VH-VL binders against Cytosine-containing mismatch-binding protein 1 (cmb1). Designs and how they scored, part 1

All scores and structures are predictions.

Target 1, 199 residues: Cytosine-containing mismatch-binding protein 1 (cmb1), of Schizosaccharomyces pombe (q10241)
Amino acid sequence: MVFAIRIRQFHTTLVSAEKNGLQKLIPPRLKTIWNQMLVETKGAGNGPERFEMIRQKYKALTADEIQKYKNKLQEQFDAEKKRFMETLRSFTPTEIDSENRRRSKEAHSTGSRYYRLRHPDVPKKPSSAFILFYKELRNNPKLRQELGIPEAISTLVEETQNASKAWKELAEDKKKPFIDKSKALKEQYDKFMKEAGFR
Positions, changes and structure headers below are counted from each chain's first letter, unless a header gives other numbers; antibody chains aren't numbered by Kabat.
F, E and O are the ipSAE of ESMFold2-Fast, ESMFold2 and OpenDDE, as the mean of both directions, binder to target and target to binder. V2 is 0.75 times the mean of E and O plus 0.25 times the DockQ between their complexes.
Where letters were taken out, [cut] stands.
Atom coordinates printed by the task and the answers are left out, and those that the model quotes come from them; centres of patches stay.

## First folded at step 1 (VH-VL)

Design b1 (framework fv_brolucizumab)
Fold by ESMFold2-Fast, scan of step 1:
Structure b1 (fold): chain C 199 residues (1-199), chain A 120 residues (1-120), chain B 110 residues (1-110)
Amino acid sequence: as target 1 above (199 residues)
Amino acid sequence: EVQLVESGGGLVQPGGSLRLSCTASGFSVSSNYYMTWVRQAPGKGLEWVGFIYSGGSTYYATWAKGRFTISRDNSKNTLYLQMNSLRAEDTAVYYCARDEYDSSGYFDYWGQGTLVTVSS
Amino acid sequence: EIVMTQSPSTLSASVGDRVIITCQASQSISSWLAWYQQKPGKAPKLLIYDASSLESGVPSRFSGSGSGAEFTLTISSLQPDDFATYYCQQYNSYSDSSYTFGQGTKLTVL
């Protein structure tokens, strides 16, 4: 068993290692002092004892020590973010799209969430007509009033429902400006992508 | 520590050409940042010129296209702006700047700038 | 082209004052707006991105707000180091008319 494990660990091709690296890749998170202390105390007592250790450590810190700790965590985050982005750049936009499709299918099959990767050099895709309408509705009190929607911004769920209903009921001539703008943005994006060599 | 240093500015006659350099330290110009040129005429505001993506592809402001070319030398970690058919209106301080990850629109680090004067 | 207009063009204030600078876009730019600080003879420095996100290392006395076409930069308690020219910049579209800067607001000492 020990011998089989050693052999298995050394039977990794470059292609397999690269593919595995992309499959596991998720963005780094800036750690809080509490989160870092949780990592540092892993395996130290049971849950309540571990939380008490962290509480004691945190309470012992001066304001200057807290700032110094935060600065070190920021430096670690910056280094991890740089490595994350360098790793993304080592793959083509097509490879990243293929991984995103794999993640989407896996999430659909398991009912789980996933992180969608984005190539650092590829700009965000242009908004659809509906999304342009949604953004305008959110930022235009007069348009909200005209469509019978309260001027005060509500929850994301309610805003999305209100926008969807309003869009569906909106006359075609009122939709046309958003449709035309979306087409113009798509043409600008396509020209941008072609001139930048992204497609 | 991230640093950008521009050089190559000077006095040039209308119709002339000039090449600006921007040397980076603390990061690679071929890494996950878009490198940009932004200019500022004396006493005026900021105006975007163009950028280069990590893969080497370039994009320009409409007024700059055909006259200005952005390139880089990865071995020297240096960005260039080749300016041709210069006009008096091109008189400005030219800044090299770095675009932050997942945004092609805002610039987190800037060089000190180099002055280009186009005059007869 | 998206035109960015700042107000006021010039402002005089004293240390400790609350300072408000506004930026108006000629059309909706959602939250795709950044604010920069520029001192005489120096390069601009990023302060705020995505209208309200504070750039790392920028003092918390700086804050940004707004969406759509009207945006505000606030300095809650002015420090001597804050006398500078401030610029807003939009990045709403992927066109050759993108990345438009405001004309600037010059903040001077009284």
Scores: ipSAE 0.000, ipTM 0.421, lowest interface PAE 15.9, mean pLDDT 78

Design b2 (framework fv_brolucizumab)
Fold by ESMFold2-Fast, scan of step 1:
Structure b2 (fold): chain C 199 residues (1-199), chain A 120 residues (1-120), chain B 110 residues (1-110)
Amino acid sequence: as target 1 above (199 residues)
Amino acid sequence: EVQLVESGGGLVQPGGSLRLSCTASGYSISSGYYMTWVRQAPGKGLEWVGFIYHSGSTYYATWAKGRFTISRDNSKNTLYLQMNSLRAEDTAVYYCARGDLWFGEYFDYWGQGTLVTVSS
Amino acid sequence: EIVMTQSPSTLSASVGDRVIITCQASQSISSWLAWYQQKPGKAPKLLIYKASSLESGVPSRFSGSGSGAEFTLTISSLQPDDFATYYCQQYDSYSGDDYTFGQGTKLTVL
């Protein structure tokens, strides 16, 4: 490049969770080349002159230069993303849940949407016995036939209705494997949460 | 250029063990991506096996827990799947794939897959 | 866990046809759904993420729609290169053991 616009390192202003608290933690976003050119040209002329300069500069970029800039921006984004996830890990799952509830209430009051935060190391709660049965029913033609359900997979509404009715009418001994598996998954989840210090 | 290359598949007798490798290039597996293993039995659909977060935490499908272990070596930019107590039903093509943890657990890059056949 | 069901399981069509594949979730997953294409002997390829966002490099004839529990993949004008198996996948679950694929829809020449 031989433009009169200074090339700077791809710096992003980082949000410090300790300074801003969990309430202000937002995920970083990947910058476009245009966004970066806006940053690099800050203070270069007035708005219309600056935008024309960026337009001219962008048009002059070779395919290789475009790819190089994209790679640098991706690298910066990856680093910011890593820091964002490490910051999430510094909070407890309970703290994150409390923040998500606060965000939900605020969004409801203002009519806006919000971003739900997730702790990177916390697994989702395990499936119920019914959901395990539903999954088995989907993949087991013999079980479907035994319960009077058509072998071919139907619409979601019909599948859910058929599974619900079948589960309700299913003999206790036939339900037991699904109930036992659900309990085992719950015990593994509880053990993990306890050993990891999550609650 | 992002590429995932798998190796280690082959024929194994029931009860045996096998270790699969997946080497990434064009990015760092430790830089905010999570890595996953997905398998596909002959003539069947895709089935998730497990994944590893950038933090090193691992999570597995319920059927895989206790038998399969996912690990990585950041210095080699390589993902591993250790498979123990293999059964005929574990016969499948095993894929490694990359996901984006906070923007979504969908898989934008996949390896070519490696065939594992469990047979006597 | 969230169960994903695709319809139809098999579909026959001709080049130039408009093809529609449906994916249904057992509970609301908002827009956290991806679509993949798998050709014989190849790994799956991401087509669409976040229900309707077209992955870079994917032809514009592919589109996705839906939210909540019902989702649709549309191919506006089928090309020979599009005969493949298509899978949906939900990613509303944070833990890995609940990442589920649909059973697949096999698209064959009529």
Scores: ipSAE 0.000, ipTM 0.414, lowest interface PAE 21.5, mean pLDDT 81

Design b3 (framework fv_brolucizumab)
Fold by ESMFold2-Fast, scan of step 1:
Structure b3 (fold): chain C 199 residues (1-199), chain A 121 residues (1-121), chain B 110 residues (1-110)
Amino acid sequence: as target 1 above (199 residues)
Amino acid sequence: EVQLVESGGGLVQPGGSLRLSCTASGFTVSDNYYMTWVRQAPGKGLEWVGFIYSGGDTYYATWAKGRFTISRDNSKNTLYLQMNSLRAEDTAVYYCARDYEFWSGYSMDVWGQGTLVTVSS
Amino acid sequence: EIVMTQSPSTLSASVGDRVIITCQASQSISDWLAWYQQKPGKAPKLLIYKASSLESGVPSRFSGSGSGAEFTLTISSLQPDDFATYYCQQYNSYSGSYYTFGQGTKLTVL
């Protein structure tokens, strides 16, 4: 059975953010079908009735409709993310840092979480020597063998513990390449930040 | 209660312009709704004009493109239909309706009372 | 553009009758079809969505069936309140005209 699915454009809350600038700006999140149906049924029946309504709507979807649904949610997310990043570019890195400090203080006083903002044109802080070592360890079976670390990973927590222990016990001469690389990346980062006027 | 109320209809000359309003109460038009305009010429059937979806982008029937524009003012919880280059064939009752994103399976559950637009010399 | 054709265009019936209205799509629309009732001088009222789902508050004598390109609206035992015009509407299109309505079926007293 072939059917045409309506193509719809993205949804965003950026219009609301315009009036309050940076303060209310929240990173968009990729919605699940369930999340979207919860939003669409807001105010429809009581809790159990709404749940059953969503369940029936979901069960009525064909595999093709589910895939189209997911594609539309992805399209919506991509468009919202683009608009979110353009909004961030209209502010200075200093303004964004100030807002992050306000959010952090508010979250601490209320015991809640907060969404940390980042300027799109500011590169991520370079990896530490340990993180460079961790990445090498993940992709280097010989290194794992030399350090007595199993090739197979049981859990991410265990992998991190094994890497941390190995790094702490690693001889200074073997740490040096990672330390040197980290220092070089940090110097490149600092140079970029100064030349771009981001301080 | 959930309601939609249209206004702004009236007599306009061919080539003229008119703006219709549709005010919502009991729900927010900028939530996850597709707010839709549908028209009906006297004694004839229903004809889709266009919609504005929750994210603000608009879609139109092929015959409406370039002449009709849908917008909303979230602070007033109001939907608008701007009609330009009007023709005698645009004479109709114009309804606004609350609709849902296409993957929801639902359709137009709340309609306004309609507002009459007459295009005549 | 998906064209929706209803039959009959006019139907006369008596209270208590079983009434069937048919809607044909020019191409497959799966089950993305709604039925509306419109009484003179009033806005349309949603009866059925997703081809066969009954809208809340609509009497159980109304039912919808079909998928693909052929759909029916059935009124199992016609009541005086049911004399109205009925419209089908597709909402499966992904380009141009997203929604198209049938021309309507006017249900009158025999």
Scores: ipSAE 0.000, ipTM 0.419, lowest interface PAE 20.3, mean pLDDT 82

Design b4 (framework fv_brolucizumab)
Fold by ESMFold2-Fast, scan of step 1:
Structure b4 (fold): chain C 199 residues (1-199), chain A 120 residues (1-120), chain B 110 residues (1-110)
Amino acid sequence: as target 1 above (199 residues)
Amino acid sequence: EVQLVESGGGLVQPGGSLRLSCTASGYSISSDYYMTWVRQAPGKGLEWVGFIYHSGDTYYATWAKGRFTISRDNSKNTLYLQMNSLRAEDTAVYYCATEYGDYVDAFDIWGQGTLVTVSS
Amino acid sequence: EIVMTQSPSTLSASVGDRVIITCQASQSISSWLAWYQQKPGKAPKLLIYKASSLESGVPSRFSGSGSGAEFTLTISSLQPDDFATYYCQQYNSYPSGTYTFGQGTKLTVL
């Protein structure tokens, strides 16, 4: 059984991302026993001394103790991931997109990387007709031969150039299957977004 | 969130058969250009089994041809691996994976895996 | 069949170290190579695709380079979270044959 997704939002008022904890929100990471022991021994000697201390601590653990430790770290991670997902669900897809645009601009200006947030309940945006054609061309030797492209896969740059040129020159009747598929995927996506209350 | 979940693993005798399922949630598998099965024997490395294109065309590792069949049901959002004439060396965790991102051309989404044990 | 060979099969390193893992293809695969990270009991995670493109959400300390038949994965400053097994994978499509993984490189604490 499929259940409807319940989304709540005010159409006339949006709260700021920072006030709701969206700004700087990043996914949690599952800690290993080693990660946890490193945290617990921070400041205890230099690197080699600290790592030897951790090795000795780890060696002293029984198989049962190791499994119990791993289970505790997994439970902690599961709880953190649940909170992360619940936080994302409290925002609209539009608010998340706005935060991603802010992160992108900041990363560009500082030369840094950033984590792109995704709303947990929003499906993948459907591929364009050209992307569907590009993927087909990569794996279809008959299509490559028909379009005068070598059957062997070329460099990334050359594959992109070949696909772009071929797509531009492709007859409309041969484009149609990709255009129709893209349109169908887009309609499925749009229908889902409306039914879920995301639009 | 988008995820793949495998099921159907278990203990089977040599010469037996099993069908594994991989159900997608958070997206439609009809949007994927191709999906794959990858296995990993206990303590060993990753080994590709086969993939299925959006067209339904399949391609397999040489050792899998004739014994393993990949199929999908878009209406159930599920990928299948039918395994026949199983041997002890087929014992492995079986993962399903897909190319979710455009232009990635690699497997960016993986299931958790399901264990298949072939023994007498 | 295209065979992928990784070097080394195992290596030990300390937090802060620069780590380099190499992958060699038995024939040219252009840039059609991905790198995956796998932790015990977990599914593999994509790190690098098309030899040098960093997957979204992967830390910038990871980088990939190479083309043709010789490829490297570099971790510029090893973190505790990086102790794992790493796999390269070629995905040079048909008619070049099947997808193949390297045998893996297990990165352990020194």
Scores: ipSAE 0.011, ipTM 0.548, lowest interface PAE 9.0, mean pLDDT 80

Design c1 (framework fv_ficlatuzumab)
Fold by ESMFold2-Fast, scan of step 1:
Structure c1 (fold): chain C 199 residues (1-199), chain A 120 residues (1-120), chain B 107 residues (1-107)
Amino acid sequence: as target 1 above (199 residues)
Amino acid sequence: QVQLVQPGAEVKKPGTSVKLSCKASGYTFTSYYMHWVRQAPGQGLEWIGEINPSGGSTNYNQKFQGRATLTVDKSTSTAYMELSSLRSEDTAVYYCARDYYDSEGYFDYWGQGTLLTVSS
Amino acid sequence: DIVMTQSPDSLAMSLGERVTLNCKASQSVSSYVSWYQQKPGQSPKLLIYWASTRESGVPDRFSGSGSATDFTLTISSVQAEDVADYHCQQYYSYPLTFGQGTKLEIK
């Protein structure tokens, strides 16, 4: 009983603390000088007075002062982005997925949008069989010729249309290498996720 | 790299249904939400809904709830929007648009659009 | 629903002039605003997101600013290729909503 209470309290406390930090996490934005001046003048007069103060402040800035201000805002953004990424790295991909599900559910109930979080160390998901075929088609003049596609690379729209049509008409045995490669890449991705502890 | 290919035009009679396609290529289809947006002639843009291609979960603008159905076919990397009980005011260009990432709500790539004409 | 109102409805500018397009939200949308350019006969193209972040490949003459309810898109020196409809969008709250658009023409 004591053992069960200890495990439950330990797990619940850590999950709760991590969840609370993750719930507030949104990507930082690079602020403009105007946006920063709005922050700095909080509580200074009524709305029209405040905006007039900002206009006067901005108009008084020299070119050197504008550049210094921009540099300071860029440094703040860079620092905030670094903290954002470090915070994301402190959570597992599973915890981030769980938070994204919570955000999605809350957004549906409140009508708000949400920012979907991404673990910075998770590699891009593997390409589909069609995308592998599309890439091969672009680099293989012989394959293009076999499928009745002009050897010269055309516009992106035309290339995509040609590839899509060819894929749909392609015999199953000729699709198989791309299907098999896509499956192998997915297995490699899944293995990486498991070995990195991201499951 | 990224392409969203839509048919150029569709003509339908009032009271029928239409199923519009959007074929995606150049990226991992299941990693990005797909949205549908329409634009009536000379009018602004109107959001219809979104779908997560990975799980199939959807969100709709209430104006289209019950008439619009969003689906995907992962094997062909194709998104579909079915619109039922068509009326003349449904005449518009219908775009599919890729969410910037994973349900951000703004769109980095748009299809060329399908002009749907609803007339007798 | 959050209503996005753009002003002016249309304007004509001379080449090289600075142009400012306005977008107002009926309620605070924080900085969850994007801007799209739609040239005649083409699909919309993302210019700005998060109120002021320029999309990759977009010329630096385009800039966005604002927060809460008031947003602006500025083109510092208008070029002939900038003839288009410009749409603002909020993605703070469902349903996602767009402004009615501002048409930019060259004199």
Scores: ipSAE 0.000, ipTM 0.436, lowest interface PAE 16.3, mean pLDDT 80

Design c2 (framework fv_ficlatuzumab)
Fold by ESMFold2-Fast, scan of step 1:
Structure c2 (fold): chain C 199 residues (1-199), chain A 121 residues (1-121), chain B 107 residues (1-107)
Amino acid sequence: as target 1 above (199 residues)
Amino acid sequence: QVQLVQPGAEVKKPGTSVKLSCKASGYTFTDYYMHWVRQAPGQGLEWIGEINPSGGDTNYNQKFQGRATLTVDKSTSTAYMELSSLRSEDTAVYYCARGLDFWSGEYFDYWGQGTLLTVSS
Amino acid sequence: DIVMTQSPDSLAMSLGERVTLNCKASQSVSSYVSWYQQKPGQSPKLLIYGASTRESGVPDRFSGSGSATDFTLTISSVQAEDVADYHCQQSYSTPYTFGQGTKLEIK
């Protein structure tokens, strides 16, 4: 190649997202050195040529240089994340929920994934009775044995199937502690949201 | 051609603040960091901080944290450094300088002519 | 902070002599060292970056070398126009720091 690639300044996407309001706001991502090299070389040669240039450049880096570059990328990410969090705090939890619902509907319509936003100061929504049971089952070998489930933890798919089957077959009196706990957590969540002025 | 234009001189009283300007031309303002460096009479160079004109991100030398504020006006391609609570030790030439080469590390390829700040009563 | 120490503080040379200016970092800065020339009443001018890469337009009599903690700027045959202060700088980590400078004079 007869071109010179100059390293450009790191551009932020959050300033543009903020100017478009909530609709285009996305969480920042920590860039790897490889990701940054891809950004810096965009449009330079065809894909295979570009990737070979990046590979050659990456292999030439010393351990010290890799650490220095990681530090620069971490500093940029920390600043972008701070601005992202501050932007989220400028909206109400209700506004964020409305945007998430809009994103979900649009994603289902287009077949795309979406970035779900969360207000930094809002606690996690309470777990359902089934999810509380699932967590207990995962951490309680005695309960697994009582329900005929192997003590060794299996794949996520198999664990979910085993938990679902056990939950359906579980007597109502044995479900009650999980149902009661879920209800208590929901009441605690609702009280917090009301007291914080989020509802 | 790349140019960074700074005013020649400023005179301020102790305890006041000053806002120095640096007008860039000849390149895409948001593609490079802008750095501020000072030099007291007969002394070496001292880095104050940097600003990313694209996002407004700043990073400061801890010595100046809380006293120096870096900003930019993208519409006029102008960078600013405000320094508060001035004292006689702040008497120096203040330079703006263009920087950022990721693969070779940070280096400053173009410098303003400098503004001589004199702080005296 | 990383401390950059230059030596000597000042140096007087005869025209055509080979000049070496030294710069030492208090800890490893890999190859992230730049050298600047500053003539009286003027702004600094970039000479070398990345320890050994000469900036475009800089005469080939200027060269840089070194890594980790020890760096050298060499002028192979000093000329009258080389009278200036020379500053080294590390850009390995913030805050970026400069040496105290070496003043080059001609006898």
Scores: ipSAE 0.000, ipTM 0.442, lowest interface PAE 14.9, mean pLDDT 82

Design c3 (framework fv_ficlatuzumab)
Fold by ESMFold2-Fast, scan of step 1:
Structure c3 (fold): chain C 199 residues (1-199), chain A 121 residues (1-121), chain B 107 residues (1-107)
Amino acid sequence: as target 1 above (199 residues)
Amino acid sequence: QVQLVQPGAEVKKPGTSVKLSCKASGYTFTSYWMHWVRQAPGQGLEWIGEINPSEGSTNYNQKFQGRATLTVDKSTSTAYMELSSLRSEDTAVYYCARSDLWFGEYAMDYWGQGTLLTVSS
Amino acid sequence: DIVMTQSPDSLAMSLGERVTLNCKASQDVSSYVSWYQQKPGQSPKLLIYGASNRESGVPDRFSGSGSATDFTLTISSVQAEDVADYHCQQYYSTPYTFGQGTKLEIK
């Protein structure tokens, strides 16, 4: 019986002693109880019997058992996330960018998805003037009204179309605050990157 | 609260068999694995095997396969380990210890006080 | 089978000192390592499970770290009551195996 098989549990994303290069590194995810039961039953076959066993066990869980599973899954996620971040810090931003480019090209050639890595100590690139304007529109009902945009927030497609049209038609003097702020944020970003040795 | 009670000592002659007991109380007996671990005087711990009291399913250390037999009596919440063909090197303290039945954590959180088995002359 | 090797075999510390005990697995055991304290004439007591999780009721001066093959147990400020043998164990795969133990004494 699969119950008698002590199957390896907790597949961690990072193992410090492995030959893990940047190429295989992916961010950890918080597992569901169902995901963990799939891990626990690995090797019990890949058929209906395995899924039925998991289904029956899942339905039989008490409230206390559910909370215990959730707590341990959270602990595992927190530990994996810490190791993931520490591993990323061991590489330069340039090495991470090179790996992201490799992943992008490989994904395009194979039609698969990829995970884009980010150095934890590198700040996000500053928003463009248009994106700053877009964010202001989302949070400013008076500005929306002045530009003829409905006060209620709509679908992403409609919001983007409305913002794009408004930006294109906006007078240069009204664009200037967003342009100036974007420029200032970019200067701060560039200064930080040079002083931190990331560029 | 949680208790695993074992007899203090057993003395056996080489070539005989022994059946050691471990009486559990303070928890749901069928919700945890029961392990058997031995320790020779002044030496480290050695895992013998485990039993799922709910199903009666067992896993053994290959070193003890065929000599050790793990059983349970659910009506008395008691686990047993029978060890056959005893040798002088089987002289050790034998512990029972429990671990979580499901989800990942098979660390042994409660231990019995141990039974000193002496195999002599 | 997975071999667990502890170092040092024994050490003597002064009260209040930081002590670090090491445990090496012969192959990758992920984070499936527990640490036990065993005082003279007593049963082992679980201190750490899953390499770094402290068991309920265990003083916060005890901490565990490590992954894959290299694990450590740290006592931040050793107390007289900490005199014991310390055992690491992997429960990644059967047979579960223990290290040979590290004996902690006070000078």
Scores: ipSAE 0.000, ipTM 0.438, lowest interface PAE 11.7, mean pLDDT 82

Design c4 (framework fv_ficlatuzumab)
Fold by ESMFold2-Fast, scan of step 1:
Structure c4 (fold): chain C 199 residues (1-199), chain A 120 residues (1-120), chain B 107 residues (1-107)
Amino acid sequence: as target 1 above (199 residues)
Amino acid sequence: QVQLVQPGAEVKKPGTSVKLSCKASGYTFTSYYMHWVRQAPGQGLEWIGEIDPSGGSTNYNQKFQGRATLTVDKSTSTAYMELSSLRSEDTAVYYCAREYGDYDSWFDYWGQGTLLTVSS
Amino acid sequence: DIVMTQSPDSLAMSLGERVTLNCKASQSVDSYVSWYQQKPGQSPKLLIYWASTRESGVPDRFSGSGSATDFTLTISSVQAEDVADYHCQQYDSYPLTFGQGTKLEIK
């Protein structure tokens, strides 16, 4: 929940996280109709017979039935994702970061992929003053005109060069709103992290 | 807005090394894997490798193992790919790409790409 | 390595026509396939992931289907802005691999 802050008095160790299932937690997957039919026909004949059974079932579906089936699978996925997110919320961001580091090391040693976890309630770290300025330039034609930057959006390389040059040459009083906003956003972020017990 | 900013072009001689940059903004840099993909002129996309910006762990396509090195600088939210022993066949556009939402390796945001030209 | 083969290499369509692009994996990749659109001089953009899930903001005329080894990207009514190369990608196993691309042009 984005409205509830979970503060734990004591932190769990890697051993405690393992007992709580964090090490085995993987994101849910949205199934296709074909995938679901494979599940539903498990044990029905040999491989070729099973695939022919699925082909016949799929061929019999109308466009409306296909859409209804997709909607059902989407609802199942949404419910599973909600449970997955609620499970993540039961752990601290530090516990999740530690698990991600463990998974990364294991994946590197085995040559396999791993599923990276993210705490759903941790806000994004605030942008720097320059990045706030860069974002404003892309969405503010008047500001571009004032700074001699073409109104038409050019290549990303040229946009970055133009923004960087403009920022370096910008008067201190024009920079100050972006600097102040960046500082305010960082203070809000730091306050939230402290109050949520994430630090 | 998520942005991945790359230099437009680099020109290098055969046998040298190049270090390409990818500056990320608009999201928590350490929360998403960064991948590198190249595209030779008129060809398809070829995966080079991935890096976890949080821990620095990497995985490489074996074709590039030993020649490519992926690193990050968390303080500047910048990912780097160094490619050594350059050949004319390394002439390509090199992209950085962000892995979607911590689930699977589909790429929701791509850098503009850097055109690397390897010529004498 | 899993080899992804796209067909056709290129095609030219009239505005409003239905177009179907194919992608075949050399072995099963379940539903771990994504599709990207790459307009001339631009970076690839995500269209479809998980074989059939449309990325947010992608027009509903784009749809994906398939599983195991055979995948399809369909554009129900081709628009002028759809001129691009289309790439499929598997993310079932390392190394991640892409198809060679299909070039879509308007007549």
Scores: ipSAE 0.000, ipTM 0.439, lowest interface PAE 12.0, mean pLDDT 79

